VHH binders against q75qn6r703to848. Designs and how they scored, part 20

Target 1, 146 residues: q75qn6r703to848
Amino acid sequence: KPSMIQENLFIGGGLAARSIYTLQHLGITHVLCLCANEIGQSDTQYPDLFEYQNFSITDDEDSNIESIFQEALDFIKHGEETGGKILVHCFEGRSRSATVVLAYLMLQKKLTLLEAWSKLRKVHRRAQPNDGFARILINLDKKCHG
Key: E = the ipSAE of ESMFold2; O = the ipSAE of OpenDDE; V2 = 0.75 times the mean of E and O plus 0.25 times the DockQ between their complexes.

## First folded at step 15 (VHH; framework vhh_etentamig_d1)

Design a5 (at its last look DockQ between E and O 0.68; V2 from the best seeds 0.00; counts 0 for: pae E 2.8 > 2)
Fold by OpenDDE, look of step 15:
Structure a5 (fold): chain B 146 residues (1-146), chain A 121 residues (1-121)
Amino acid sequence: as target 1 above (146 residues)
Amino acid sequence: EVQLLESGGGLVQPGGSLRLSCAASGFTFSSYWMYWVRQAPGKGPEWVSTISTGGGSTYYADSVKGRFTISRDNSKNTLYLQMNSLRAEDTAVYYCAKYGSSKRTYPMDYRGQGTLVTVSS
């Protein structure tokens, strides 16, 4: 269910994030949840098995998802530095998770938005940030690359 | 206030063993994954081991796998690191560490003062 962006980074939806088998099968150790505010999501976490970082981001154009970029990246980096594998997920694995993954690729891996988009879409075809998130990413691209 | 206090370090011969302890206070210990990190002289901090909230999951750096064992006693708010078959390259200050609730910075948001482990013949 989750798509592999790189060896230690995966993207997916809420159902995958709730599957112990899926997480263990993939060797996931860290779970970045962007939809903790959605009913049942936080209640189906397994903190004795996986390390979680929860955010409550709504998937709408006015949501300031950029406000969590640094914290999200810090969590991903921590997972990487401790030899773990990180799953970034939202409800559908479409908009919020994609946006954070793209931000990670741009800020951490120094990719342009176009390069990051190409890399993500190659393995996760349903990735589609909403128009507001897209604008945020475009602005981020300008800040990073002029 | 979050407090982490490491102990158990000392001088040991190669092949020897040490057991480190970390006394935690100022937070709900059982709600956090805990970490051991170390910093050798002239080197940056290095992750050593991680344990989940209830001890159901444990992870180790490749350099210590098979030799070190992380454990915890939540009833005592204490983290442990059993170190066996110690090597010279294990010489470092060892820190007990955790993340904060809203921020995660490397190596950790909260660390103790550390305990020195010296492996030398």
Scores: ipSAE 0.623, ipTM 0.834, lowest interface PAE 0.8, mean pLDDT 94
Fold by ESMFold2, look of step 15:
Structure a5 (fold): chain B 146 residues (1-146), chain A 121 residues (1-121)
Amino acid sequence: as target 1 above (146 residues)
Amino acid sequence: EVQLLESGGGLVQPGGSLRLSCAASGFTFSSYWMYWVRQAPGKGPEWVSTISTGGGSTYYADSVKGRFTISRDNSKNTLYLQMNSLRAEDTAVYYCAKYGSSKRTYPMDYRGQGTLVTVSS
């Protein structure tokens, strides 16, 4: 159920994050949760099975999602460098998780926003950052590529 | 303040064994995944092994699979690495490490000062 963006990186919603046997079968070791304020962590997270990084970001046009990009990217890099596979998720798997994945592709993999968007949409049709997040990504693309 | 203190290194012949220990303090040890990382002189760090909070999941770099075993004792706040069938290529300073909320760009937020393992005949 999670969508594979590349061998070590997956995107999904809350249902994907709760599908424990599927995540274990895929070899997921690291889970980046962007919706900690919307879940019961003790009821839905399994820290002996997966290493977690939790953020509480609302899916709102004025939410400052950019403020967590560096820490989120550091966590993804941590998972990659320790031989792991990472799930990035929010509640719906549509806006917050897509925004962070796009930022990762632009900042770490050096893709333009257009390239990152094309790559993500090919495997995860639900991807749709809200308008505020889209503006953040457009501005980031400008900073990186002019 | 997070403190990690490695011990158990030394000089050993190829094919020999060593057991490394890491004493942890300054954080809730049982709540964190723990790592062994090694660094040969003049080289960058190389991940060796990972263990989950309760020890239910363990992972190894391909270069050490089948020879090294990571373990932990949460009641003693101690991480271990059993190293068997040692090779000259395993010569390095070995560090235990944890990931945490850090603004640094380098992985493994914290590590100790390390313990030297030398494999030579």
Scores: ipSAE 0.415, ipTM 0.751, lowest interface PAE 2.8, mean pLDDT 89
ESMFold2 (binder alone), look of step 15: mean pLDDT 81; pTM 0.826

Design a6 (at its last look DockQ between E and O 0.63; V2 from the best seeds 0.00; counts 0 for: pae E 2.2 > 2)
Fold by OpenDDE, look of step 15:
Structure a6 (fold): chain B 146 residues (1-146), chain A 121 residues (1-121)
Amino acid sequence: as target 1 above (146 residues)
Amino acid sequence: EVQLLESGGGLVQPGGSLRLSCAASGFTFSSYWMYWVRQAPGKGPEWVSTISTGGGSTYYADSVKGRFTISRDNSKNTLYLQMNSLRAEDTAVYYCAKYGSSKRTYDMDYRGQGTLVTVSS
């Protein structure tokens, strides 16, 4: 169910994140949860099997998801540096997770928003940041690339 | 305050063994994945091994696989690294570390002072 963005980076929804089989099958070692505020999400984690970083971001236009970009990216880098595979997930794998993945591609991989979008949508068709998150990403693109 | 204190380092011949320990305090040890990293003279830090909260998952750098074993005793708040078949290239300061969400992992800010391991004939 999760989509592979690159060899060590996956994106998905809450159901996939709760599946031990799915996570182990994909070799996931690190799970970045953007929906810890969702009922039952943080309670369905397996810290003895996977390393988690939890954020409570609401999927609305007014959410300041950009405030967690640095911490989120640090966690992804942590997973990479320790030879792991990272799953970035929110509830539906549509908006919050997509936004963080796009931010990662732009800030870490130095892609433009358009390039990052193309890369993500090629493997994860449901990716669709809400309008507020889109504006944040557009502004990020301007900061990164002028 | 988070405190990590490494010990067990020393001088050893190639092919020898050492066991490192890390005493942890100032945080709920059993709630965190723990890490060993090392830094050789003139080189950047290198990840060595990782262990999950209860020890159910362990991971190793390719350079130490089959030779090193990470373990933990949560009742003692202690992390271990058994190092066998040591090589000259294993010479480094070894650090115990945990991940902090507010810190860059690459910097390994949540680590101790380290313990020196020297492998030399």
Scores: ipSAE 0.329, ipTM 0.700, lowest interface PAE 1.8, mean pLDDT 91
Fold by ESMFold2, look of step 15:
Structure a6 (fold): chain B 146 residues (1-146), chain A 121 residues (1-121)
Amino acid sequence: as target 1 above (146 residues)
Amino acid sequence: EVQLLESGGGLVQPGGSLRLSCAASGFTFSSYWMYWVRQAPGKGPEWVSTISTGGGSTYYADSVKGRFTISRDNSKNTLYLQMNSLRAEDTAVYYCAKYGSSKRTYDMDYRGQGTLVTVSS
């Protein structure tokens, strides 16, 4: 269910994040959750199985998702550098998680937005940042690459 | 505030063993994954081993697999590293760490002085 972007990085929605057996067999060790406000009492986290970082970011065009980029990217790098595999997820696996993954590919792997988008869409065709998030990524691309 | 106090280092001949300890305070130790990292002279930090909150999962760098064992005692707020079959390349300052909100690193939180392990004939 989770889509593999690269050897240590996966993307998915809430269903992927709840599929504990699948995550364990994939070797997932770290879970970055962008929808903590939506997984309250109805969803259980398993801190002895996975190390979590949680954010509450709404999927609205005016949400400042850029404000969490550095912390999110540091968590992904933490998982990679400690021999782990990371799931990045939001509720539907479409907008918030895609936006953070694209930012990671651009900022840490030094891809242009076009390159990052092509890489993500190849393995995760559901990826569709909302228009506000897309504008944030376009501006980031200009800052990084002209 | 978070404090981590490493101990148990020393001078050891190749093939020898040491057991490192890390006394933790200032946070709920049992709620955090814990890590050992080391820094050899003139080198950057290198991840060594990881242990989950209850100890159900352990992970090791390839360079130490089969020789080192991470463990924890949550009732004593203490992290351990049993180091067997030591080699010269294991010479380093060893630090325990947790992942946290340290604004300086944006990564793992190293709050102790470390403990020096020297492996030499």
Scores: ipSAE 0.523, ipTM 0.794, lowest interface PAE 2.2, mean pLDDT 88
ESMFold2 (binder alone), look of step 15: mean pLDDT 81; pTM 0.825

## First folded at step 16 (VHH; framework vhh_etentamig_d1)

Design b1 (at its last look DockQ between E and O 0.60; V2 from the best seeds 0.54)
Fold by OpenDDE, look of step 16:
Structure b1 (fold): chain B 146 residues (1-146), chain A 121 residues (1-121)
Amino acid sequence: as target 1 above (146 residues)
Amino acid sequence: EVQLLESGGGLVQPGGSLRLSCAASGFTFSSYWMYWVRQAPGKGPEWVSTISTGGGSTYYADSVKGRFTISRDNSKNTLYLQMNSLRAEDTAVYYCAKYGSSKRTYGFDYRGQGTLVTVSS
């Protein structure tokens, strides 16, 4: 269900994120949730099995998803530094999770937006940031690369 | 106020054992994964071990795997690190650390003052 972006980074939706079997099968240790307010955390998360970082970002054009980029990036880096594997997920695995993954690839891996987009779409075809998130990413690209 | 107080460090010969403790307060201890991190003289901090909220999951750096054991007692708000078969390269200040959502230092929201472990013959 989740798509592997790199050896230690995965992207997916809520259904994949709540499957213990899926997470364990992939060796996931850290879960970055972007839709905490849309899912029952107590019912869908297993904090004794995985480490979670929860955000509540709405999937609309006016949502300030950029405000969590640094914290999300830090959590992913934390997972990497502890030898873990990180799943980034939202509800559908389409817009919010894709946006955060793209931001990670651009800020941490120093990719251009086009490079990051190509990398993500090769493994996760349903990735599609909403127009507002796309604008944020475009602006980020300009900021990073001129 | 979040507080983490490490103890149990000291001088030990190679092959010896130590048990570190960390007393936590100021937050819901049982709700957080806890970590041990160490910093050797002249080196940057490195991750040592982590334990899940209920202790069901534990992970270790390759350098300590099979020798160190992390555990916790949530009823006492205490984190432990049993260190066996200690080596000279284990010499470091050992920190108890908590990860969270706030601005982090060394990748963690909070860490204690540390306890010095010296392994020397």
Scores: ipSAE 0.420, ipTM 0.746, lowest interface PAE 1.4, mean pLDDT 92
Fold by ESMFold2, look of step 16:
Structure b1 (fold): chain B 146 residues (1-146), chain A 121 residues (1-121)
Amino acid sequence: as target 1 above (146 residues)
Amino acid sequence: EVQLLESGGGLVQPGGSLRLSCAASGFTFSSYWMYWVRQAPGKGPEWVSTISTGGGSTYYADSVKGRFTISRDNSKNTLYLQMNSLRAEDTAVYYCAKYGSSKRTYGFDYRGQGTLVTVSS
């Protein structure tokens, strides 16, 4: 089941993202998928029900997930501005989706990494960015706060 | 090249109706969610309505619910907005848009000049 980070923002894994009933029950309108190359999009995505933004980011320490932060944040903002609710998901709901959500909390909500981490972990205990993603987030925290 | 051409605006009295059209070309219209966005003089853009690829889902800003109806005809690559019970506060330039990329930035992709709706006694 997706975890609610705030009223219009949810985090989850690939199984939750495939469940039309669950997504419609939660009122999800927008789905940000970080694992597009790990799913069969034509069989697992429903573009007449949800608007999608798809990325293929591997959960490897050397993956350049920062390269998609701006596009991901723009999509979350798009969903918020059109009265929607957004699911951010990867395959397991642990590393890639957590990293993007933390970046959103830091860049848009102006939280420090520690504050963003505490907020996310309270609702989504499985959150665990890989070590490379953690380094990216630490560097982002320094850029935002000097 | 993506093109979106709005039409159907004009001057109308309060309580009146207008039907806006948006002719789309240069992209696979049926593959995109489509939006109406309006901009009143001196204000920022305001989302009005959303329609999914086949029209299975529609959404409206609270300020227009029950008065406006979004629709699409994918065989004609055309988006519509039926506007009823118009009020002075609906006065704006209306744009149709899709979500998409402009170089490295995603956002509403506006291509037309919009169509002006003026609601005045």
Scores: ipSAE 0.624, ipTM 0.841, lowest interface PAE 1.5, mean pLDDT 90
ESMFold2 (binder alone), look of step 16: mean pLDDT 81; pTM 0.819

Design b2 (at its last fold request DockQ between E and O 0.66; V2 from the best seeds 0.74)
Fold by ESMFold2, fold request of step 24:
Structure b2 (fold): chain B 146 residues (1-146), chain A 121 residues (1-121)
Amino acid sequence: as target 1 above (146 residues)
Amino acid sequence: EVQLLESGGGLVQPGGSLRLSCAASGFTFSSYWMYWVRQAPGKGPEWVSTISTGGGSTYYADSVKGRFTISRDNSKNTLYLQMNSLRAEDTAVYYCAKYGSSKRTYGYDYRGQGTLVTVSS
């Protein structure tokens, strides 16, 4: 059920993150969780199977998700540099995970927001950052591309 | 503070073997994935191998696969790299590392001086 954005990067929700055999079959080695403690995430993690980076970001318009972009970016690069594949997930795979993936595509892969959005929506139609996150991404796009 | 102390390097002939050790302290060793990274003279760091918290998963760069074996002993807070069939291209300073964040940095924590492996005919 995880959606492949590119060879080494996947997006999903809590159900994808719990589908251990599927993640192992896909070759996932690293899991970036944006919803730690929101759904008992620590009770369902398997640190001998996957290396985790956990954030507790709420899916609210006023949440400062931009504050974790650099940490998330560093973790995704870490997984790539060690030959791994990364799952980015939140509870529903809709808003927080989509926002972080879009930021990654814009900051590291140098895509415009429009290009990143098109790429993500093609493989993950559920993607829909909340309005506050969308404003953050629009501002980021202006900073990166004018 | 996190401390990682590599040892076991030395001069060996091609085809030889070495075992590297990494003594860890200042963090809960058993809670972290551990990595070996090497740096050849004049080059950037190159990932070599990875081991999960309990050793259930191990991964290797293509250049060392089948020749190197990573292992750990959580009761001794020690990481190992068994290197067999050594080649000249394995010459490098070897570092053990963990991924982690501190208040000031993210990325690999390779805090020791490393241990030099020289493979020379």
Scores: ipSAE 0.648, ipTM 0.832, lowest interface PAE 1.3, mean pLDDT 88
Fold by OpenDDE, fold request of step 24:
Structure b2 (fold): chain B 146 residues (1-146), chain A 121 residues (1-121)
Amino acid sequence: as target 1 above (146 residues)
Amino acid sequence: EVQLLESGGGLVQPGGSLRLSCAASGFTFSSYWMYWVRQAPGKGPEWVSTISTGGGSTYYADSVKGRFTISRDNSKNTLYLQMNSLRAEDTAVYYCAKYGSSKRTYGYDYRGQGTLVTVSS
């Protein structure tokens, strides 16, 4: 169910994040959860099997998702530096998780928004940041690339 | 106040063994994955090993796999690293660390002062 962005980075929804079999089969060690009182939060997590970082962020155009970019990216980098594999998930795997993955590709991998979007959409067709998140990413692209 | 205090380092010959300990306080130890990292003279920090909250999952860098064993005793708030078949390249200051939302040192929110391990004939 989760889509592989790169060898150590996956994106998916809440149902996939709750499946121990799926996570273990993929070799996931770290789970970045972008859910606000939704499926996939702490009551459905397995802290002795995976390391979690939880962010309470809603999927609406006015949500300040940019405020969590640095912390989210730090967690992904932490997973990478410890030889792990990271799953980035939200409820549906469409907007919040996609936005953070795009931010990661732009800020850490130095891709343009267009390049990051192309890379993500090749493997995760459901990706679709809401209009507010899209504007945030466009502004990020301008900041990074002029 | 979070505190991590490493101990057990020392001088050992190649092929020898050493057991490091890390005493943790100031946080709910059993709620965190714990890490060992090391830094050799003139080199950057290197991840060594990871252990999950209850010890059910452990991970190792390729350079120490099969030789080092990470473990923990949550009743004692203590992290351990059993190091066997030590090599000269294992010489470093060893740190125990945890990860939190606010990073401070080497990508972790906290680590101790470290304990020196010297492997030399």
Scores: ipSAE 0.893, ipTM 0.941, lowest interface PAE 0.5, mean pLDDT 94
ESMFold2, look of step 16: ipSAE 0.473; ipTM 0.768
ESMFold2 (binder alone), look of step 16: mean pLDDT 81; pTM 0.824
OpenDDE, look of step 16: ipSAE 0.826; ipTM 0.905
ESMFold2, look of step 17: ipSAE 0.616; ipTM 0.830
ESMFold2 (binder alone), look of step 17: mean pLDDT 82; pTM 0.828
OpenDDE, look of step 17: ipSAE 0.639; ipTM 0.834
ESMFold2, look of step 21: ipSAE 0.601; ipTM 0.822
ESMFold2 (binder alone), look of step 21: mean pLDDT 82; pTM 0.830
OpenDDE, look of step 21: ipSAE 0.819; ipTM 0.906
ESMFold2, look of step 22: ipSAE 0.563; ipTM 0.804
ESMFold2 (binder alone), look of step 22: mean pLDDT 81; pTM 0.824
OpenDDE, look of step 22: ipSAE 0.834; ipTM 0.910
ESMFold2, fold request of step 24: ipSAE 0.638, 0.632; ipTM 0.826, 0.817
ESMFold2 (binder alone), fold request of step 24: mean pLDDT 81, 81, 81; pTM 0.829, 0.823, 0.828
OpenDDE, fold request of step 24: ipSAE 0.892, 0.890; ipTM 0.940, 0.938

Design b3 (at its last look DockQ between E and O 0.65; V2 from the best seeds 0.00; counts 0 for: pae O 3.1 > 2)
Fold by ESMFold2, look of step 16:
Structure b3 (fold): chain B 146 residues (1-146), chain A 121 residues (1-121)
Amino acid sequence: as target 1 above (146 residues)
Amino acid sequence: EVQLLESGGGLVQPGGSLRLSCAASGFTFSSYWMYWVRQAPGKGPEWVSTISTGGGSTYYADSVKGRFTISRDNSKNTLYLQMNSLRAEDTAVYYCAKYGSSKRTYGLDYRGQGTLVTVSS
C-alpha cells in the first residue's frame, strides 16, 4: 500500500506504516513519522526493524511544518546514503506526508513545485496538502526557482 | 557527552583479517542503530555496515558483503566489525557512528579518532 515515489522513497498513511511485513518485503529501513502522538501511530513502532524519526505536526493550516523540513530532509538523505529505503507517512497519507515529500523533491531534487506535484500525484492520488501547507510550498517554489 | 572509541586497526597483508571494536558511552547504546563508516586518504566518507538496536537487522555495502560482519554486545556497550579477506581497497580510517539529532548536525556523527586499517604487501 505504500506508494513508491522513487527507488528509495515511499509515501503512505498510518496503516501502511503498521503493515510491518509489507515494509520489510519492500526493503524499508527508515521510517519518517509526521503524526507522532496520534492514537495508534508512534506506540506501534519497531525500532529493531526500522530506524525512526518522529515529528508531531498537526494537519492545521497554521501549523509551521516548514520548521521541520531540513531535519526531515536530512533523515531522508541519511537513509539514502546508508543504502536504505525510506517511508514518509502521516495518519492518512494526504497532507503532512505529501507536503514533506514535495519539499524534499523541490529542495533536494531541485524540482519546481509543478514538477514535484505531477510526480507525486502520478503515484499517490491521495496527496492533498491543506491550504496552509500549499501556501508554504508555493512560497518555497518562488524562493528556489524564481 | 557521546563518546565513541575505535580500536583494533593495524597493518595486514591482503587476504588477512582484523576485528575492530568501538567502545560507546554517554548515551543509551542499546537504543540506537549503529554504523561503520570508512574514509580512505583524500576521499569522502563511505558507509560500510549497519546494525539495528538488538542486532536483528544487519546491512552491508556491496563492496564488503560476505567479507565483513557487524555485531554488537549491548551489555558491554561495544560495537564490532569482523573484517576477513581484506583487500588493498579496504585501506582506510574506520569510524563507528550513530545518526545525529542535534540542531548542529544531521546524518552520521563521527565522534572518535577512528582506527587505521592498512592492507599492503
Scores: ipSAE 0.583, ipTM 0.821, lowest interface PAE 1.7, mean pLDDT 89
Fold by OpenDDE, look of step 16:
Structure b3 (fold): chain B 146 residues (1-146), chain A 121 residues (1-121)
Amino acid sequence: as target 1 above (146 residues)
Amino acid sequence: EVQLLESGGGLVQPGGSLRLSCAASGFTFSSYWMYWVRQAPGKGPEWVSTISTGGGSTYYADSVKGRFTISRDNSKNTLYLQMNSLRAEDTAVYYCAKYGSSKRTYGLDYRGQGTLVTVSS
């Protein structure tokens, strides 16, 4: 269910994120949740098995998802530094998770938005940031690359 | 205020053992994954080990795997690191660290003053 972006980074939706078997099968150790307000954390998360970072971002064009980019990236970097594998997920695995992954690829891996988009879409075809998130990413690209 | 107080460090010969402790206060200890990080002289911080909230999951850096054991007692708000078969390269200041809920640097927002472990013959 989750798509592998790189060896230690995965993207997916809520159904994948709640499957212990899936997470363990992939060797996931860290879960970045962007839809904590839409899921019952106590019922869908297993904090004794995985480390979680929870955000509540609404999937709409006016949502300020860029406000969590640094913190989200710090969590991913922490997972990497501790030898873990990170799953970034939202509810559908389409918009919010894709946006954060793209931000990671741009800010951390120094990719252009086009490069990041190509990389993501090769493995996760359902990736589609909403128009507001797309504008945020475009602006980020300008800041990073001029 | 979050406080982490490490103890148990000291001088030990190669092959020896030490047990570090970390007393935590100022936060709900049982709700957080906890970490040991070390910093050797002239080197950057190095992740050593982490343990899940209930202790059901533990992870180790390759350099200490099989020699170190992380554990916790949530009833005492205490984190432990049992270090066996110590080597010279284990010499470092050892820090207890908490994964924070705010903006984090490598996810480790809080750590104590550390305890010095010196492995030397």
Scores: ipSAE 0.169, ipTM 0.590, lowest interface PAE 3.1, mean pLDDT 90
ESMFold2 (binder alone), look of step 16: mean pLDDT 82; pTM 0.834

Design b4 (at its last look DockQ between E and O 0.66; V2 from the best seeds 0.00; counts 0 for: pae E 2.2 > 2)
Fold by OpenDDE, look of step 16:
Structure b4 (fold): chain B 146 residues (1-146), chain A 121 residues (1-121)
Amino acid sequence: as target 1 above (146 residues)
Amino acid sequence: EVQLLESGGGLVQPGGSLRLSCAASGFTFSSYWMYWVRQAPGKGPEWVSTISTGGGSTYYADSVKGRFTISRDNSKNTLYLQMNSLRAEDTAVYYCAKYGSSKRTYGMDVRGQGTLVTVSS
């Protein structure tokens, strides 16, 4: 089951993202997928029901996940501006999705990494960016807040 | 080259109706969610409506809900906006927009030149 970060922002794993019932029950309109290469898009996505933005990010310390932060941010912002609800998901809902959500909270909501982390962990206990992603977020925090 | 050409705008009295069209070319129209956005004089762009690839899902801004209807004909690569019960505050340039897979600005990577809708007595 996806966790609600905000009224219009959810985080979850691949199983939740492929459940039409779950998505519709939560009122999800936009799905940000970070593991497109690990799932069969044609079998797990419903493009006539939801709007998708697909990325293929590997969950390893050397993955360049920061390269998609702006695009991910833009997609979430668009979902918000259209009155929608956005689900950010990866395969397990643990590392990649958490990293993008944290980046969103820091860049868009102007939270510190600590504030963003507290907000996320309050509702999504399994959130755990890998060490490489954590370093990226720490560097982002320094850029945003000194 | 991706092209979006809006048409159907004009002058109409309050309470009147207009039907806008958008002719799309240069991309697989049926593969993209499409949007209407409007910009009134002196104001920023405002989202109006969006429709899914096959038309199974439609969404509207609160300001136009119940009055506007978005639709599409994928066989004709055309997007439509039926506007009923028009109000003065609906006066704006209306743009057809595509939400692409590349980097997006405010969710709209491509839009046309727009068509002017003026609602006035």
Scores: ipSAE 0.447, ipTM 0.761, lowest interface PAE 1.3, mean pLDDT 92
Fold by ESMFold2, look of step 16:
Parts: structure tokens; sequence; C-alpha cells
Structure b4 (fold): chain B 146 residues (1-146), chain A 121 residues (1-121)
């Protein structure tokens, strides 16, 4: 089941993204998928029920996940500004989705990495960015806060 | 290229009705959620309404809920906004949009010149 980070923002894995009735009950309108290359979209996505943003980012240390941060954050902002609720998910709900959520909290909500990590871990204990993503987040934290 | 052409605006009295149209081309219209946004003189843009790809889901800003109805005809590549019980605060230029790379309004691809709706006694 998805974990609620804030009223309009949720995190989960592929199983959460397939739980269509649960997502509708929660009022999810927008789904940010970080694992499009790992799922069969025609049997796992329902574009008349949810608006999707899809990325194909692998969960390895050298994946260029920072390159999609701005587009991902724009989609989250789009959902918020049009009265919606957003699910951010990857396949396992551990690394890619956690990394994007942490980046959102740091860039949009102006939290330090430590503050963002604490906030995410309270509701989503499986969050574990891989070491490469962690380095990206540490560098982002220095860039934003010194 | 993406084209969105709004029409149907005009001068109307309070309490009146108006139906806006948006002719779409240059993309697969039926694959996109569509949006109406408006901009009143001297104000920033405001989201008005949203419709899903097949029209199965519709959403409205609180300021227009119960008075406006969004619809679409995918066979004609056309988006509509039926506006009833119009008020002075509805005076604005109305634009249709889809989500896209152009980030002019709420990450929306606003391409048209809009259509002016003026509600005046």
Amino acid sequence: as target 1 above (146 residues)
Amino acid sequence: EVQLLESGGGLVQPGGSLRLSCAASGFTFSSYWMYWVRQAPGKGPEWVSTISTGGGSTYYADSVKGRFTISRDNSKNTLYLQMNSLRAEDTAVYYCAKYGSSKRTYGMDVRGQGTLVTVSS
C-alpha cells in the first residue's frame, strides 16, 4: 500500500501502482513512474483514471537520475496545482522513488537532506537510495545549503 | 506542431451562459488529459478544469464547481467548456492546455491566444 508523505504526495512500489482500487479510494490522480522500462504499461497503467509521467531510470549507482529531477518535480507541482494527489513509485519502492521524493523535499520544500530523510523514513521505512543516488543527494544538499 | 485554438468567448451579462471550444491538432488528442486555465486582467493564471483522456474523470476549481462543465469530443479533436451562471469574477482570457514540455502555466502546454470572456452588467 502506498505511504503518505504529505496530504497530496505518496510513495510506493510496483504493487502499490497496480492496486487501482486503493489508489482511487485514496484520491490519487497523478502517477509518476520511474520504472517504465520494467513494467508492461498496457496492463499496469490506466490513463483514463490517472495522468502519468513515465521515466526509464535503472536502479544502479551510475544512473543519471539527477537529469530527471526537474521534470519529475514539475509533474508533482502540476498535480498539486490542479487539485490532485500524486503517487511516486519505482519497482520496489526503495531507491529510485525515495531518491526523487528526497530531491523534491530538498528542492521544493527547502529541507536539508537530514530533515528530508527523517520525514520520509517516518512513513516509509523501506526507503534506501543506492550509494550513487545517495552521493547525488549529498552533493545536492551542499549545493542548496552549503 | 501542437496547435490549440480557443473560440466562443464574448460579452455576456451576469447569470448568462457561454460555451467555449478548443480545436486541437498536431498531437494525438485522445491520449492527453486536457485543461482549461484562465487569466483575469492584472492577475496570474488560474486553473479552471481538467478532463481525462476518455472523459471518464472531470475536475473543477472550487470557484467554478457546479457552474462549469468540461467535455471533449475525441472524434473531432475538440475540447469544450460550458459556462453557466456567469459572474463578474469569471471575466478572463480562457486558454486550453495539455501537460507538456512547455512550462508556461502549471507545466501545461498553453499555445493559443485564448478567448476573451467579459461578464458585465
Scores: ipSAE 0.501, ipTM 0.778, lowest interface PAE 2.2, mean pLDDT 89
ESMFold2 (binder alone), look of step 16: mean pLDDT 81; pTM 0.816

